# VHH binders against J-type co-chaperone jac1, mitochondrial (jac1): the designs that were tried, part 4

Target 1, 176 residues: J-type co-chaperone jac1, mitochondrial (jac1), of Schizosaccharomyces pombe (q9utl6)
Amino acid sequence: FHSSSCQSEAKNFYKQFEGDISDPPPKGPFDIDLGALKSSYLRKMKTLHPDVAQGKDAALAQRDSAELSKAYNTLKAPLTRAEYILQLQGINPVSEDISNSDPEFLMEIMDVHENISASRDSPEKLLQLSQENQGRKVQEINEIRKAMESSNWDSALLYVNRLRYWNTIDKILHDL

## First folded at step 17 (VHH; from w06 with S31R R32Y)

Design x04
Fold by ESMFold2, fold request of step 18:
Structure x04 (fold): chain B 176 residues (1-176), chain A 119 residues (1-119)
Amino acid sequence: as target 1 above (176 residues)
Amino acid sequence: EVQLVESGGGLVQPGGSLTLSCAASGFTFSRYWLAWYRQAPGKKRELVAGITSGGSTVYMDSVKGRFTISRDNAKNSVYLQMNSLRAEDTAVYYCATRVWSKYTYMDVWGQGTLVTVSS
């Protein structure tokens, strides 16, 4: 990843795990080997634990530990990983008006809410809706992968916003 | 076999009316949303109107007040009543839905029905 901004390089979460995971799109794949990421995270955290740091180096270890934890938690989940990659491209990943700008998506959202409401008394139907929603999330992740690996950033943003909504639906179904 | 079959297209004068029908088979019709799309020559396919499983409707701006989508779950059918037709409504109209099996879905399209609005 090349940047003329020192700030961009200091915040590149992928570089925290260089050698253990691939570069971000478009240079590398969207998917991350989560086992390799977790192993790298745990190994690096051992050297940063305050009990192993001495004197004033404890403050540096605390800062570096917080940065590593933030990088790990961001990269391990598809939504936050995709949002971060968009940020690396200078794109704000949040949009307030997705439903109003996409009538097809609005119709699907309305239909999902109507089905949830109609199914509140049926654990079997709620399970079916949850399974369908997991399928929606997988489809959005597939589209995000395709868009980012082909440098289609407008499409990537669209599908990131759709995935965020389906994660919200998961919370609704979980809380029932 | 999941199918959607459109009918009711034809030639109509500006200001006239048509009713499009879409007969569905091979899935639990009442469970899913249905929609009408259209594609004019040289243009992208666009949503015209949609109706949710619960009966809520959406419309593209240019057809609001002129077109009405409805469904009849007893007949496994969805309809598009098209009034005050204009030359720009000329297109092939498609019925569509999305059917689910657990974690996967299939988008289903009809063969289309041609609507021509001309003097």
Scores: ipSAE 0.657, ipTM 0.873, lowest interface PAE 0.8, mean pLDDT 88
Fold by OpenDDE, fold request of step 18:
Structure x04 (fold): chain B 176 residues (1-176), chain A 119 residues (1-119)
Amino acid sequence: as target 1 above (176 residues)
Amino acid sequence: EVQLVESGGGLVQPGGSLTLSCAASGFTFSRYWLAWYRQAPGKKRELVAGITSGGSTVYMDSVKGRFTISRDNAKNSVYLQMNSLRAEDTAVYYCATRVWSKYTYMDVWGQGTLVTVSS
């Protein structure tokens, strides 16, 4: 009796919000109405609340709630959303060696780190670097959008990796 | 006006050497990375060498050991020393940087200089 572990086909996060948000690329846009997403999330969470779900197993409700929360948190941020979209395409969003595949980006990263190091004692300079980093993030998001919406998944992966790194730069700058 | 101007291109024999120069104006030179790109006929533009504001360098694999990028902040200039030139190095070489103003950037490219390696 091989218990076919019904690996509950991890319900597509977009499907969890079907009707409230658009389909993922390439069928839909990369951008999501975050307000709509949030509203949908809250509405659905309300229905999963133990006080409302009188007839459902509390454990199931909790599981569903957790899954819904995971879906929401994944889709609400551009990076995690993009990573998820790549996964939907069967692409591992984690690239092992950025340095060898993107020398231009490597140069930029090195330069940013050097600038951060040189600016440690200047709040004004750090602020400037933070602003620039925000600009970088915006650029990568734009490129991700274009790539995904055109089904250019190799490019999408490239820019996702860049965005991921810029997010780490934000953290570094914030901690200074 | 932000500008990069390349010079030093020309015809050279295989195994020869050439030095490219790029003069920058209109921005704080020392703050930004600089790079040399090249575009061969029918090919995409590719990064040849880059140098950060701190002087760290990156190279395309095919030019490692042959090409050297350097910068002189006092002269607002970046250089590419090319040794042991090969036919496959034939391309238009461009100097480039990215300058920032708060949340926005501008890519700056020179007009390019032609390097022809031919016997």
Scores: ipSAE 0.828, ipTM 0.942, lowest interface PAE 0.5, mean pLDDT 92
Fold by OpenDDE, look of step 19:
Structure x04 (fold): chain B 176 residues (1-176), chain A 119 residues (1-119)
Amino acid sequence: as target 1 above (176 residues)
Amino acid sequence: EVQLVESGGGLVQPGGSLTLSCAASGFTFSRYWLAWYRQAPGKKRELVAGITSGGSTVYMDSVKGRFTISRDNAKNSVYLQMNSLRAEDTAVYYCATRVWSKYTYMDVWGQGTLVTVSS
């Protein structure tokens, strides 16, 4: 009895919003119209609501709703969207030891941590560090866009890893 | 005006030593990391050594144990002590930093100084 684990072919998240958003890189742009994405999500969610889904299995509707929400939440943020695009290319977005592969980035991370530590008692300095970190995130997103749209996946992976760390820095600054 | 100016390059024999200097002006020196890069003929520019605002250091593997980066905040200067030099160390060496203004940054590079290691 070969339990053919019907690995439910996880429907491509972009296909769930087909006609409302563009294709992923390299066919389409990295940036998504977030307003269009949200509108599409809300429209589709309304059709999956138990009050409207007359005659459909409640369990199936719930599953579809959960999957749609996962797709929306993944695509709406630049980091999770980029990670997903890498996965579509068969690339694991989690790379091992950043220290040996990106010494320049290591230096920057060390410097940022030192600056945060030195600024703990100054709300004004922390605000400045937060603004700078937003600038870093924007830079990485721009590089991800260029890399993915040109099918440079090694570069895309590098910048995605950097963006992930900058997001962690945001959390640290917020908790302070 | 934000500026970096390198000095100390020259001709040296294999096994010799050389010290590079970089003088900074136009920005708060103590706030920013500094680094030395090099570019050999026909090769890409690469990070050689970096030093953070707090004095932490990073080195490329090929120069570990031979090169030392240091900074003097009172003199607005960064240095690269190079020992046990090899022919493969021949390159133009550049001093660099990144200066921030709120959400934006500016990369700052010196003009470079040539180091030639030859018998």
Scores: ipSAE 0.824, ipTM 0.936, lowest interface PAE 0.5, mean pLDDT 92
Fold by OpenDDE, last read:
Structure x04 (fold): chain B 176 residues (1-176), chain A 119 residues (1-119)
Amino acid sequence: as target 1 above (176 residues)
Amino acid sequence: EVQLVESGGGLVQPGGSLTLSCAASGFTFSRYWLAWYRQAPGKKRELVAGITSGGSTVYMDSVKGRFTISRDNAKNSVYLQMNSLRAEDTAVYYCATRVWSKYTYMDVWGQGTLVTVSS
């Protein structure tokens, strides 16, 4: 009795939007047409709506809807998209201890924290730091793009980790 | 004009000491981290030491305990004290920083100063 546990192979999120968005790197670009993605999502979601899904098990429709939403939410943001792409390559996107592997980044992180600390009482300075952080994010995204599109996955992982950190900085700044 | 100018390089014997200086101009010195990089012949440029705006320091492993980075904000200068120099420390040393203008940055590099460690 080989219980073929049909592990429902979690459909590749890109495949869920096949024909509407490009393939993931390295076959396609890192950047996605977010408008196209959204349109595709909405169109597909409409078909999964209980009112339209005549005869399908409501539970299945709900599951499919949830999966579609997860796919959409993952792909719409650069960081989560990049992490997902790494996963597709069999790479764990979980950040290694940055302290030993990227001294330049460590220095930058330390500097940013020091600047934030020094600027706590100045909304203007905090705004400036926020702007700079946005610039850092853009830079990392660009590097991620280049790395992934060239199948440089080690570099991609590095920059993904950096981007993740900068996102954390955004939160810190926002909370101040 | 944003500028970094290195000085202090030269020929030194193994085990010797040398102090590099970098003079900065054209930007708010105290706001930014500063770092020393080096590039040996045929090798990639590498971070040697960095110092944050707050004075925190980072070092590459091979120079820990031998090199010391420091800064003088009043003089718009950063220094690298190099002790117990080794042949493998031979390189062009560069001073560097990254300055920001809102969403954009500019990397600033000096012209470099040559350090030669040879018997």
Scores: ipSAE 0.828, ipTM 0.942, lowest interface PAE 0.5, mean pLDDT 92
Fold by OpenDDE, look of step 22:
Structure x04 (fold): chain B 176 residues (1-176), chain A 119 residues (1-119)
Amino acid sequence: as target 1 above (176 residues)
Amino acid sequence: EVQLVESGGGLVQPGGSLTLSCAASGFTFSRYWLAWYRQAPGKKRELVAGITSGGSTVYMDSVKGRFTISRDNAKNSVYLQMNSLRAEDTAVYYCATRVWSKYTYMDVWGQGTLVTVSS
């Protein structure tokens, strides 16, 4: 009696919002209608609420709710969405050593850190650096979009890694 | 107008030395990283060396120990000292930077200077 442990295959996050959002790249666009995503999430969450889920196992409802929330939170942000899409392609989005693979980016990162250090006492300069960093993020997101929609996964991974670093810079700047 | 102008290229024998210069104008020089790129015939443009605003440097492996990038903020200039030159170093060398204006940037390139290493 081989108890086939039906490990409930974790539903693709995009499938959880099927009909409300587009398919992931390369079938669909990288960008998601965040309003539609949010609406879908809220609608689905409402149905999972213990007050509405009369007769369902509370534990199951909680699990489903948690999974839905994870899906929503992953897809709503460009970085986490991109990372997830890479995972769907079987690509580990873990950062490679940028020192050898992307020397230009390394230089940029170094320069930004130096600029931040030099600007610690100037709110105006820090604001400027923050704006610039936002610009960097937008650039990387655009490149991710292009890469993923064209199934250029190597490039996508590169830009995802860059975006990850810029997000780190945002945190640094925010904490100052 | 934002501009980079390279100079110092020429013909040199293998094992020789050459210093490239790049003069910058039209932006706050001290704020931005600068880099030298090169493009050999039939090859892609590649980063040779970079220097950050704070003076940190990055080199491609093939030029490590032979090339030195430096900057003079007072002169709005960046330099590439090239020693022990090899035939494979033959290329057009470009000076480059990225200038920011709030949320946007502009990539700035010089016209390039030809370095020919030939016996």
Scores: ipSAE 0.800, ipTM 0.920, lowest interface PAE 0.5, mean pLDDT 92
Fold by OpenDDE, last read:
Structure x04 (fold): chain B 176 residues (1-176), chain A 119 residues (1-119)
Amino acid sequence: as target 1 above (176 residues)
Amino acid sequence: EVQLVESGGGLVQPGGSLTLSCAASGFTFSRYWLAWYRQAPGKKRELVAGITSGGSTVYMDSVKGRFTISRDNAKNSVYLQMNSLRAEDTAVYYCATRVWSKYTYMDVWGQGTLVTVSS
């Protein structure tokens, strides 16, 4: 009796919102209509709510709700969306050793950290660094968009790793 | 006007030395990293050496131990000391930085200086 553990193939997050959002790159754009995504999420969530799902197994509804939420939360942010898209391509978005592969980026990171350290006592300077970091994030997102939409996955991975790091810088700056 | 101007390039024999200089103007020099790039004929431009605002340095592997990047904030200048030059070091060398204005940046490049290593 080989219990074929139907490993429920984790439903593609884009498929969960099919018809409401575009396909992922390279078939569709990297950018998603976040309003449409949110609306779709809320609509679907409403149907999964225990008060509405009176006839469905509460456990199943909860599972579906959790999965839907995960899908939504993954797709709504550029970084997690990009990481997910890479995964769809069979690429592990986990950071390669930045030090050996991207010396330019290493320099930038070092410089940013030095600037942060030097600016710890100046709210004005920290604000400036925060603004600059936002600019960096925008740049990386733009590059991710271009790379993914052109199926340049190596480049996409590079820029995703950069974006990930800049997000960590945001946290550092926020905590100061 | 934001500007970088390279100098010091020339013809040298293998094993020779050169010092490149880059003079900066039009921006707060001490705030930004500076770097030297090079582009050989038919090749992509590559980072040779970089120096952060705090003086930390990065180097391309092929130039480690031979090249030294330094900066003088008082003179708004960055330098590349190149020792033990090889034929493969032949390229146009560019000085570069990225300057920021709030959420936007501008990449600044010099016009380049040619380094030719030939017997």
Scores: ipSAE 0.829, ipTM 0.942, lowest interface PAE 0.5, mean pLDDT 92

Design x04
Fold by ESMFold2, fold request of step 18:
Structure x04 (fold): chain B 176 residues (1-176), chain A 119 residues (1-119)
Amino acid sequence: as target 1 above (176 residues)
Amino acid sequence: EVQLVESGGGLVQPGGSLTLSCAASGFTFSRYWLAWYRQAPGKKRELVAGITSGGSTVYMDSVKGRFTISRDNAKNSVYLQMNSLRAEDTAVYYCATRVWSKYTYMDVWGQGTLVTVSS
């Protein structure tokens, strides 16, 4: 786990945007100014675009632009941002052990699936379910923000797993 | 006006049985899950049993096999059948649900009904 700490330091996506966005929790906030992030990303990509580089500089620019794009796409979305912050803390963000031991969450999951199945042929009801699921996602993001800014990493992991589930539901609803 | 009203609490001896009822009004009952929670003196409120809109159920470990939750959508009611009661089941029992309006929800609780298990 020494190696995880060294790897996190070497591959710090926040460092790619240093000076343009705040530090991650616990040093800084969970939320990112997405406008500042996008502006920083676009500016840095102009200097790395492979069409303007030559020779081995072109190969390095291609690699560096791929890494910058990965950092940008990871940080701009709340779920992948939160998963990355957990990795910086040495925590594996994919945890399956505790989700099945929460009967309240299990009840909510079962109810959502039952309502989707019952509403499959009703665009109006599917819209309602989608709106409700957006509300669930916002609530989980709020709990992630609170947990990370108070260094409560066990709670942060719990809510990240809950958000991942609701993102899957969101995709199911959009694909219907 | 959204309301949940519990009834059926009382004093019962260990090993006895009791049925709790919860009558709902002011929302589309069949659309939402319902649950029973309980709170013993000095303890946190805890989920006892839940039932989804489609009839699937969950139970806390300590009541599984002894308690049965059910719903009657025609009567807008949810029930908790409690068998083989123990002293540790003594608590105020609350009926609860979560009602959505677009992106937000409201947790709805009844006033509670007291169950006392004692000789």
Scores: ipSAE 0.695, ipTM 0.884, lowest interface PAE 0.8, mean pLDDT 88
Fold by ESMFold2, last read:
Structure x04 (fold): chain B 176 residues (1-176), chain A 119 residues (1-119)
Amino acid sequence: as target 1 above (176 residues)
Amino acid sequence: EVQLVESGGGLVQPGGSLTLSCAASGFTFSRYWLAWYRQAPGKKRELVAGITSGGSTVYMDSVKGRFTISRDNAKNSVYLQMNSLRAEDTAVYYCATRVWSKYTYMDVWGQGTLVTVSS
């Protein structure tokens, strides 16, 4: 009376693009061919567009279009893709503040905020901080890829939390 | 050339004190955090203390209240004041930073300075 629990095949976002993109980790790579994903999305959306559907078929097309859009938008970005993959593994992608248990990360967080505060009047310095933060995001994405492709889910969660933080910093820098 | 040079290591008795220095060159010192790491024989290298560009500090639990990190931007130097030393503090101590160039970075390590705490 026990069963293996995972999201249904109808709810698996990767299944929406079956044949056009690889399987998720650990079976396939973390990286997705974004060109292939976009082409698949646009092709499938043409058949679901309200202009070509009527009656009950229009209601189903609207629901299916919303579901396809959610799948596409989730898979196209590294953070949301990684969070989704963690959910497929039964792991809550959001966890408590990791800075208190990792003094190196805490130091990086404090240093970044101090540099932003000190640089508010210097477009040159703000550009440097933004470039550095993009580098931090790339580094976290590389670590996520490595962790997920080796089924190291504790490490994957750690680096997902770090990437989420650097995405927040990216927004702060953009909005200054 | 980006460089970190540690000094001040030596032999000290338990309960004693020692000050480590790290001299930096080849980069804008005031821009970057600096940290002290240590590595005991057969152990992984571990963070001891760090100091941000703005002067905020972090410490590993086992050295809190005993060690103090500080920086002097005019001298391009970082210091680690070590008090109430214990045998477990015996290690090679390394100064480290991360220097950025646009989207990429280089981790920079010094050669290390040996601290031996022995009765």
Scores: ipSAE 0.693, ipTM 0.882, lowest interface PAE 0.8, mean pLDDT 88
Fold by OpenDDE, fold request of step 18:
Structure x04 (fold): chain B 176 residues (1-176), chain A 119 residues (1-119)
Amino acid sequence: as target 1 above (176 residues)
Amino acid sequence: EVQLVESGGGLVQPGGSLTLSCAASGFTFSRYWLAWYRQAPGKKRELVAGITSGGSTVYMDSVKGRFTISRDNAKNSVYLQMNSLRAEDTAVYYCATRVWSKYTYMDVWGQGTLVTVSS
């Protein structure tokens, strides 16, 4: 009795908000109207509320709600959105060997860590590093946008990995 | 004015040695990484060697063991010692850094210096 595990075809997160947001790259822009996304999410959540879903199995409604929330949370942030877009293209967004493939980035990472270490006792310097890191994030997001919208997926992956790292730097700086 | 100025390029025979220098001005030298790039005819610009503010170094694989990047903060200078030069090392070599002002950065490049390795 091979229980054909109906792998519930994980519904494309963009399709869940179809008509309210644009298609993903390369068909649409990388940037999403976050207000529109939020409004769409809230509207759809309201329809999934147990009080409204009188005829649907409560369990199904809960599942749908959870899936919708996951979709919303994934698409609302640039990094997770970019990672998801790569996945849609069949690309694993996690690259294990950053050091050999991107020596320039490696240099930057080392430099940032050295600067953080040297600045631990200076709130002013840490603030400066935080500002610079925000600048780095913005740059990576811009590059991701350009790469994805032009279907340059290798470049997109590169910049996604960089962005991921810079997000980690934000956390480090915040904890300091 | 933020500036990088390369020197030391020239003609050298295979197996020879050359030292490139880059003099920096107009920014806090010790705060930033420095790097040497090269561009051969018909090829893309590539990172040759980099040195962080703390003195950590990175090299492209083809130059490991032959090239050495170093910096002198007192002289606002970065150097590239090139040993065992090969014909494939022929390129214009550029000194570079990225300087920051809060949320924005500026890439700084020198004018480049030509290195020709030929018998």
Scores: ipSAE 0.829, ipTM 0.942, lowest interface PAE 0.5, mean pLDDT 92
Fold by ESMFold2, last read:
Formats: structure tokens, C-alpha cells, sequence
Structure x04 (fold): chain B 176 residues (1-176), chain A 119 residues (1-119)
């Protein structure tokens, strides 16, 4: 627990896996070895589980395991990982609708929604739209990687906002 | 054979009008958005206007109120009506779309049609 100041200090999720994964951009890569992350998470959870925790009561171990789980789930997924990295850079990852300033992106968003609406009763067409959207997400993730590893934070924020929209599209398709 | 073919470019005086057309073949035209891009010498291609599969439109700011994009799904064609033309509209105009196959896409471009706005 932090005790050096009357104001709170932010926790660093990467440090919870120190030695097992690389540092975040700009010092390290955007990509994480998900196998290494999972292995580290499972090993550390074993020592924090209430029944096997050494020298800690069950309630404290449960709180620590919840924090480790939050760190794992944040770093595991590209969108939440990217949002967290932006926060480490002092950048608010939540932004207003970027599509208003990018007519090409706005066109793509509108077209996707219109295709979903036209395809609501066709499982085959909905599967096609879902596959296409996964391709869009991969493209945005590639641009996020490039931007963050080159310290291009304005571009990184742009592509994070684009990825968030495509994750929303996944949700819409899942709920149909 | 996926193909886009532009036509209608030419020399026009400032304040004049011109209609560009783009004929599409080899894909399900009604499924995809279509757009007009332009490229002036030494500049990057930029979006001029786009039209979604459902008919919604977007325009770059400098052409709003002067240009109109439309599509005719029965003729597999997209059009750009250009009014109140200015010297700054001089460029090669391209029609374009993006055709998907599962997780990947192919960008399709026409060969372009030259529009010159000059006295």
C-alpha cells in the first residue's frame, strides 16, 4: 500500500508482472506475449489464493487477487491495454466522437450500421459482417502498435478511438 | 473481374459544371460504399465524396454545397455532379470501393479521369 504522500499514486499494472513481460511503450513493445502473461498471472494467483496465501488473511489475499485480475484483464486485450498505455502517458483515452472530424471514417461507420440493419434476418450475412469487423480491428491494432512504438501519441489516440468503435460494432453484432 | 471505370472528365471554365460517372463490375455493387477521391499533382489522394450502400453521403468541407454524389444500383454506377467549379478542383478524379472477403479486403480503384478547371 502507498504511504509516502497524502495524495494517491497510480498503480502500474505492468509492474505486477515485472520480469515476466516487457515494459510498455515507449520503452518496450506494444505487443505482449499472451502466453507469458497468462503463465505469470496463474502463478501469482496461486500464491494469493485465500487457501494457500502465506502470511496473509483471506480477505487481504482476495483483494490482492482482484487487483491482479484487473491488471491481467486490462493488459490481455488490445483495446484496454492501449487505453492504459495512454493513461501512463498522461492522455485521457476517452474522447468525443472522432468521426465528426474524419469524413472517411464517418462514411465507413454509417455503411457498417446500414449493412447490419439490412442483414438482421440473415445469419450468413451477419457472420460475414462479423468477419469483416474482425479485420477492421486487426488493422486498427496494427496502426496502434506502429504509433505507440514510434511515440506518435496523437495517432495512437486516434486509432484507439477507432478500435473502440469497432469493438462497439462487435457488441451490436453479438446482441442480434 | 472487379473493375471501376471513370468517365466525364475534361476542361471546364471556372463556375462551370461537370458530371463524372463510374461504372462498376465484377462484385455485388449494392453491398458496398463507393467514393470519389482526387489527386492534384504532388499531393496525396484525398476523399472528395462518399456514398454508403444505403445512400447516406459524406463530403469534404471544400465541396459541400457544390458537389453531389449519387448512385444507381440498377446500373451499377456512381456519379459526381460538380457545380461552381474552381481552379482548386483541378485534379485526377478516381472512384473507389473496398470489397471484403472474410477477414481481408481489396481496395479497388479506377484509372482516373482528369478534370481541369481553367480559363
Amino acid sequence: as target 1 above (176 residues)
Amino acid sequence: EVQLVESGGGLVQPGGSLTLSCAASGFTFSRYWLAWYRQAPGKKRELVAGITSGGSTVYMDSVKGRFTISRDNAKNSVYLQMNSLRAEDTAVYYCATRVWSKYTYMDVWGQGTLVTVSS
Scores: ipSAE 0.664, ipTM 0.871, lowest interface PAE 0.8, mean pLDDT 88
Fold by OpenDDE, last read:
Structure x04 (fold): chain B 176 residues (1-176), chain A 119 residues (1-119)
Amino acid sequence: as target 1 above (176 residues)
Amino acid sequence: EVQLVESGGGLVQPGGSLTLSCAASGFTFSRYWLAWYRQAPGKKRELVAGITSGGSTVYMDSVKGRFTISRDNAKNSVYLQMNSLRAEDTAVYYCATRVWSKYTYMDVWGQGTLVTVSS
């Protein structure tokens, strides 16, 4: 009796919002209507509310609610959405050491860190660096969009990794 | 006007040396990284060497130990010392940087200078 452990194939996050949001690349666009996503999330969450689910159904509702929340939180942000899309393609979004694969980007990162260090005592300079970093993120998101929508997954992975680093820079700047 | 102007290219024999210079104007030089790129005939443009605002450097593997990038902020200039030149180093060399204004950037490129390594 081989108990085929029905590994509950983690339901595709896009499928959880089917009909409310577009399909993932390359079938659909990278960008999602975030308003529609949120509305869908709230509507579905309301049906999973503990007041509606009694007894054994409560545990199931809680599980479903958690899964729905995970799906929503993953898809709502460009980076986590992009990472998830790569996973759907069977690509691990965790990249190799940037130092060997992208020397230009390495230089940029080093330069940004040096600029941050030099600007620690200047709120005005830090603000400027923050603005620049936002510009960098926008650029990477645009490249991710283009790459994914054209099924250029190698390029998509590259830009996702870059975006991840810029997000880290945001955190650093915020903590200063 | 933001500008980069390369100089120092020319004909050199294998094993020879050459120094490229790039003069910058129209932006705060000390704030930005600078880099040398090259493009050989029929090949893609590639990063040769880069130097950050703080003076950290990166090099292409094929030029490590032979090429040295440096900068002089007082002169608004970046340099590429090329030693032990090889035929495969033949290319147009470009100086480059990225300048920022709030949320937007501009890539700045020189016109390039030709380096020919030939016996």
Scores: ipSAE 0.827, ipTM 0.942, lowest interface PAE 0.5, mean pLDDT 92
Fold by OpenDDE, look of step 17:
Structure x04 (fold): chain B 176 residues (1-176), chain A 119 residues (1-119)
Amino acid sequence: as target 1 above (176 residues)
Amino acid sequence: EVQLVESGGGLVQPGGSLTLSCAASGFTFSRYWLAWYRQAPGKKRELVAGITSGGSTVYMDSVKGRFTISRDNAKNSVYLQMNSLRAEDTAVYYCATRVWSKYTYMDVWGQGTLVTVSS
């Protein structure tokens, strides 16, 4: 009795919005029309509403809704989108120890932390650091875009890890 | 104008020592990290040593224990003390920093100084 474990092939998040958004890199651009994505999400969500889904098991509808929401939330943000794209390529986006592999980035991180520490008592300086950090994020996103669209996955992974760290810096600055 | 100017390069024998200097102008020196890079013929530019605004240091593995980066904020200068030099250390050495203006940055590089390690 070979229990064919129907591993429900986790539906590609991009496929869930097929026709409304572009294909993922390298076939399509890294950037997505967020308006189109949102519109597609809302349209599809409406069809999954219990009032409309006559005859489908409420549990299935809920599952589908949750999956659609997960897909939307993953694709709408550059970091989570990039991480997902890496996963589609079979790459684990989990950061390796940055300390040994990227000394330049390590230096930058150390410097940013020192600057934050030195600026704790100055709202103006903290604002400036926040602006700079936004600039860093934009830079990493641009590099991710270039890397993924050219199928340079090693580089993409590097910049994704950097972006992840800068997001953490945003949180630190916000909490101050 | 934002500028970095390196000096101190030259010819040295294996096992010798050399000190590189970099003079900075046109920006708030104490706010930014500084680093030394090098580029050997036919090779990519690589980070040799970095020093943060707070004085923390980073080194590439091949120069650990031999090279020392330091800074003097009063003189707007960064230094690279190189000891126990090897033939493989032969390269053009560059001083660098990244200067920020709100959401944008500027990478600043010196013109470079040649270090030749040869018998």
Scores: ipSAE 0.810, ipTM 0.932, lowest interface PAE 0.5, mean pLDDT 92

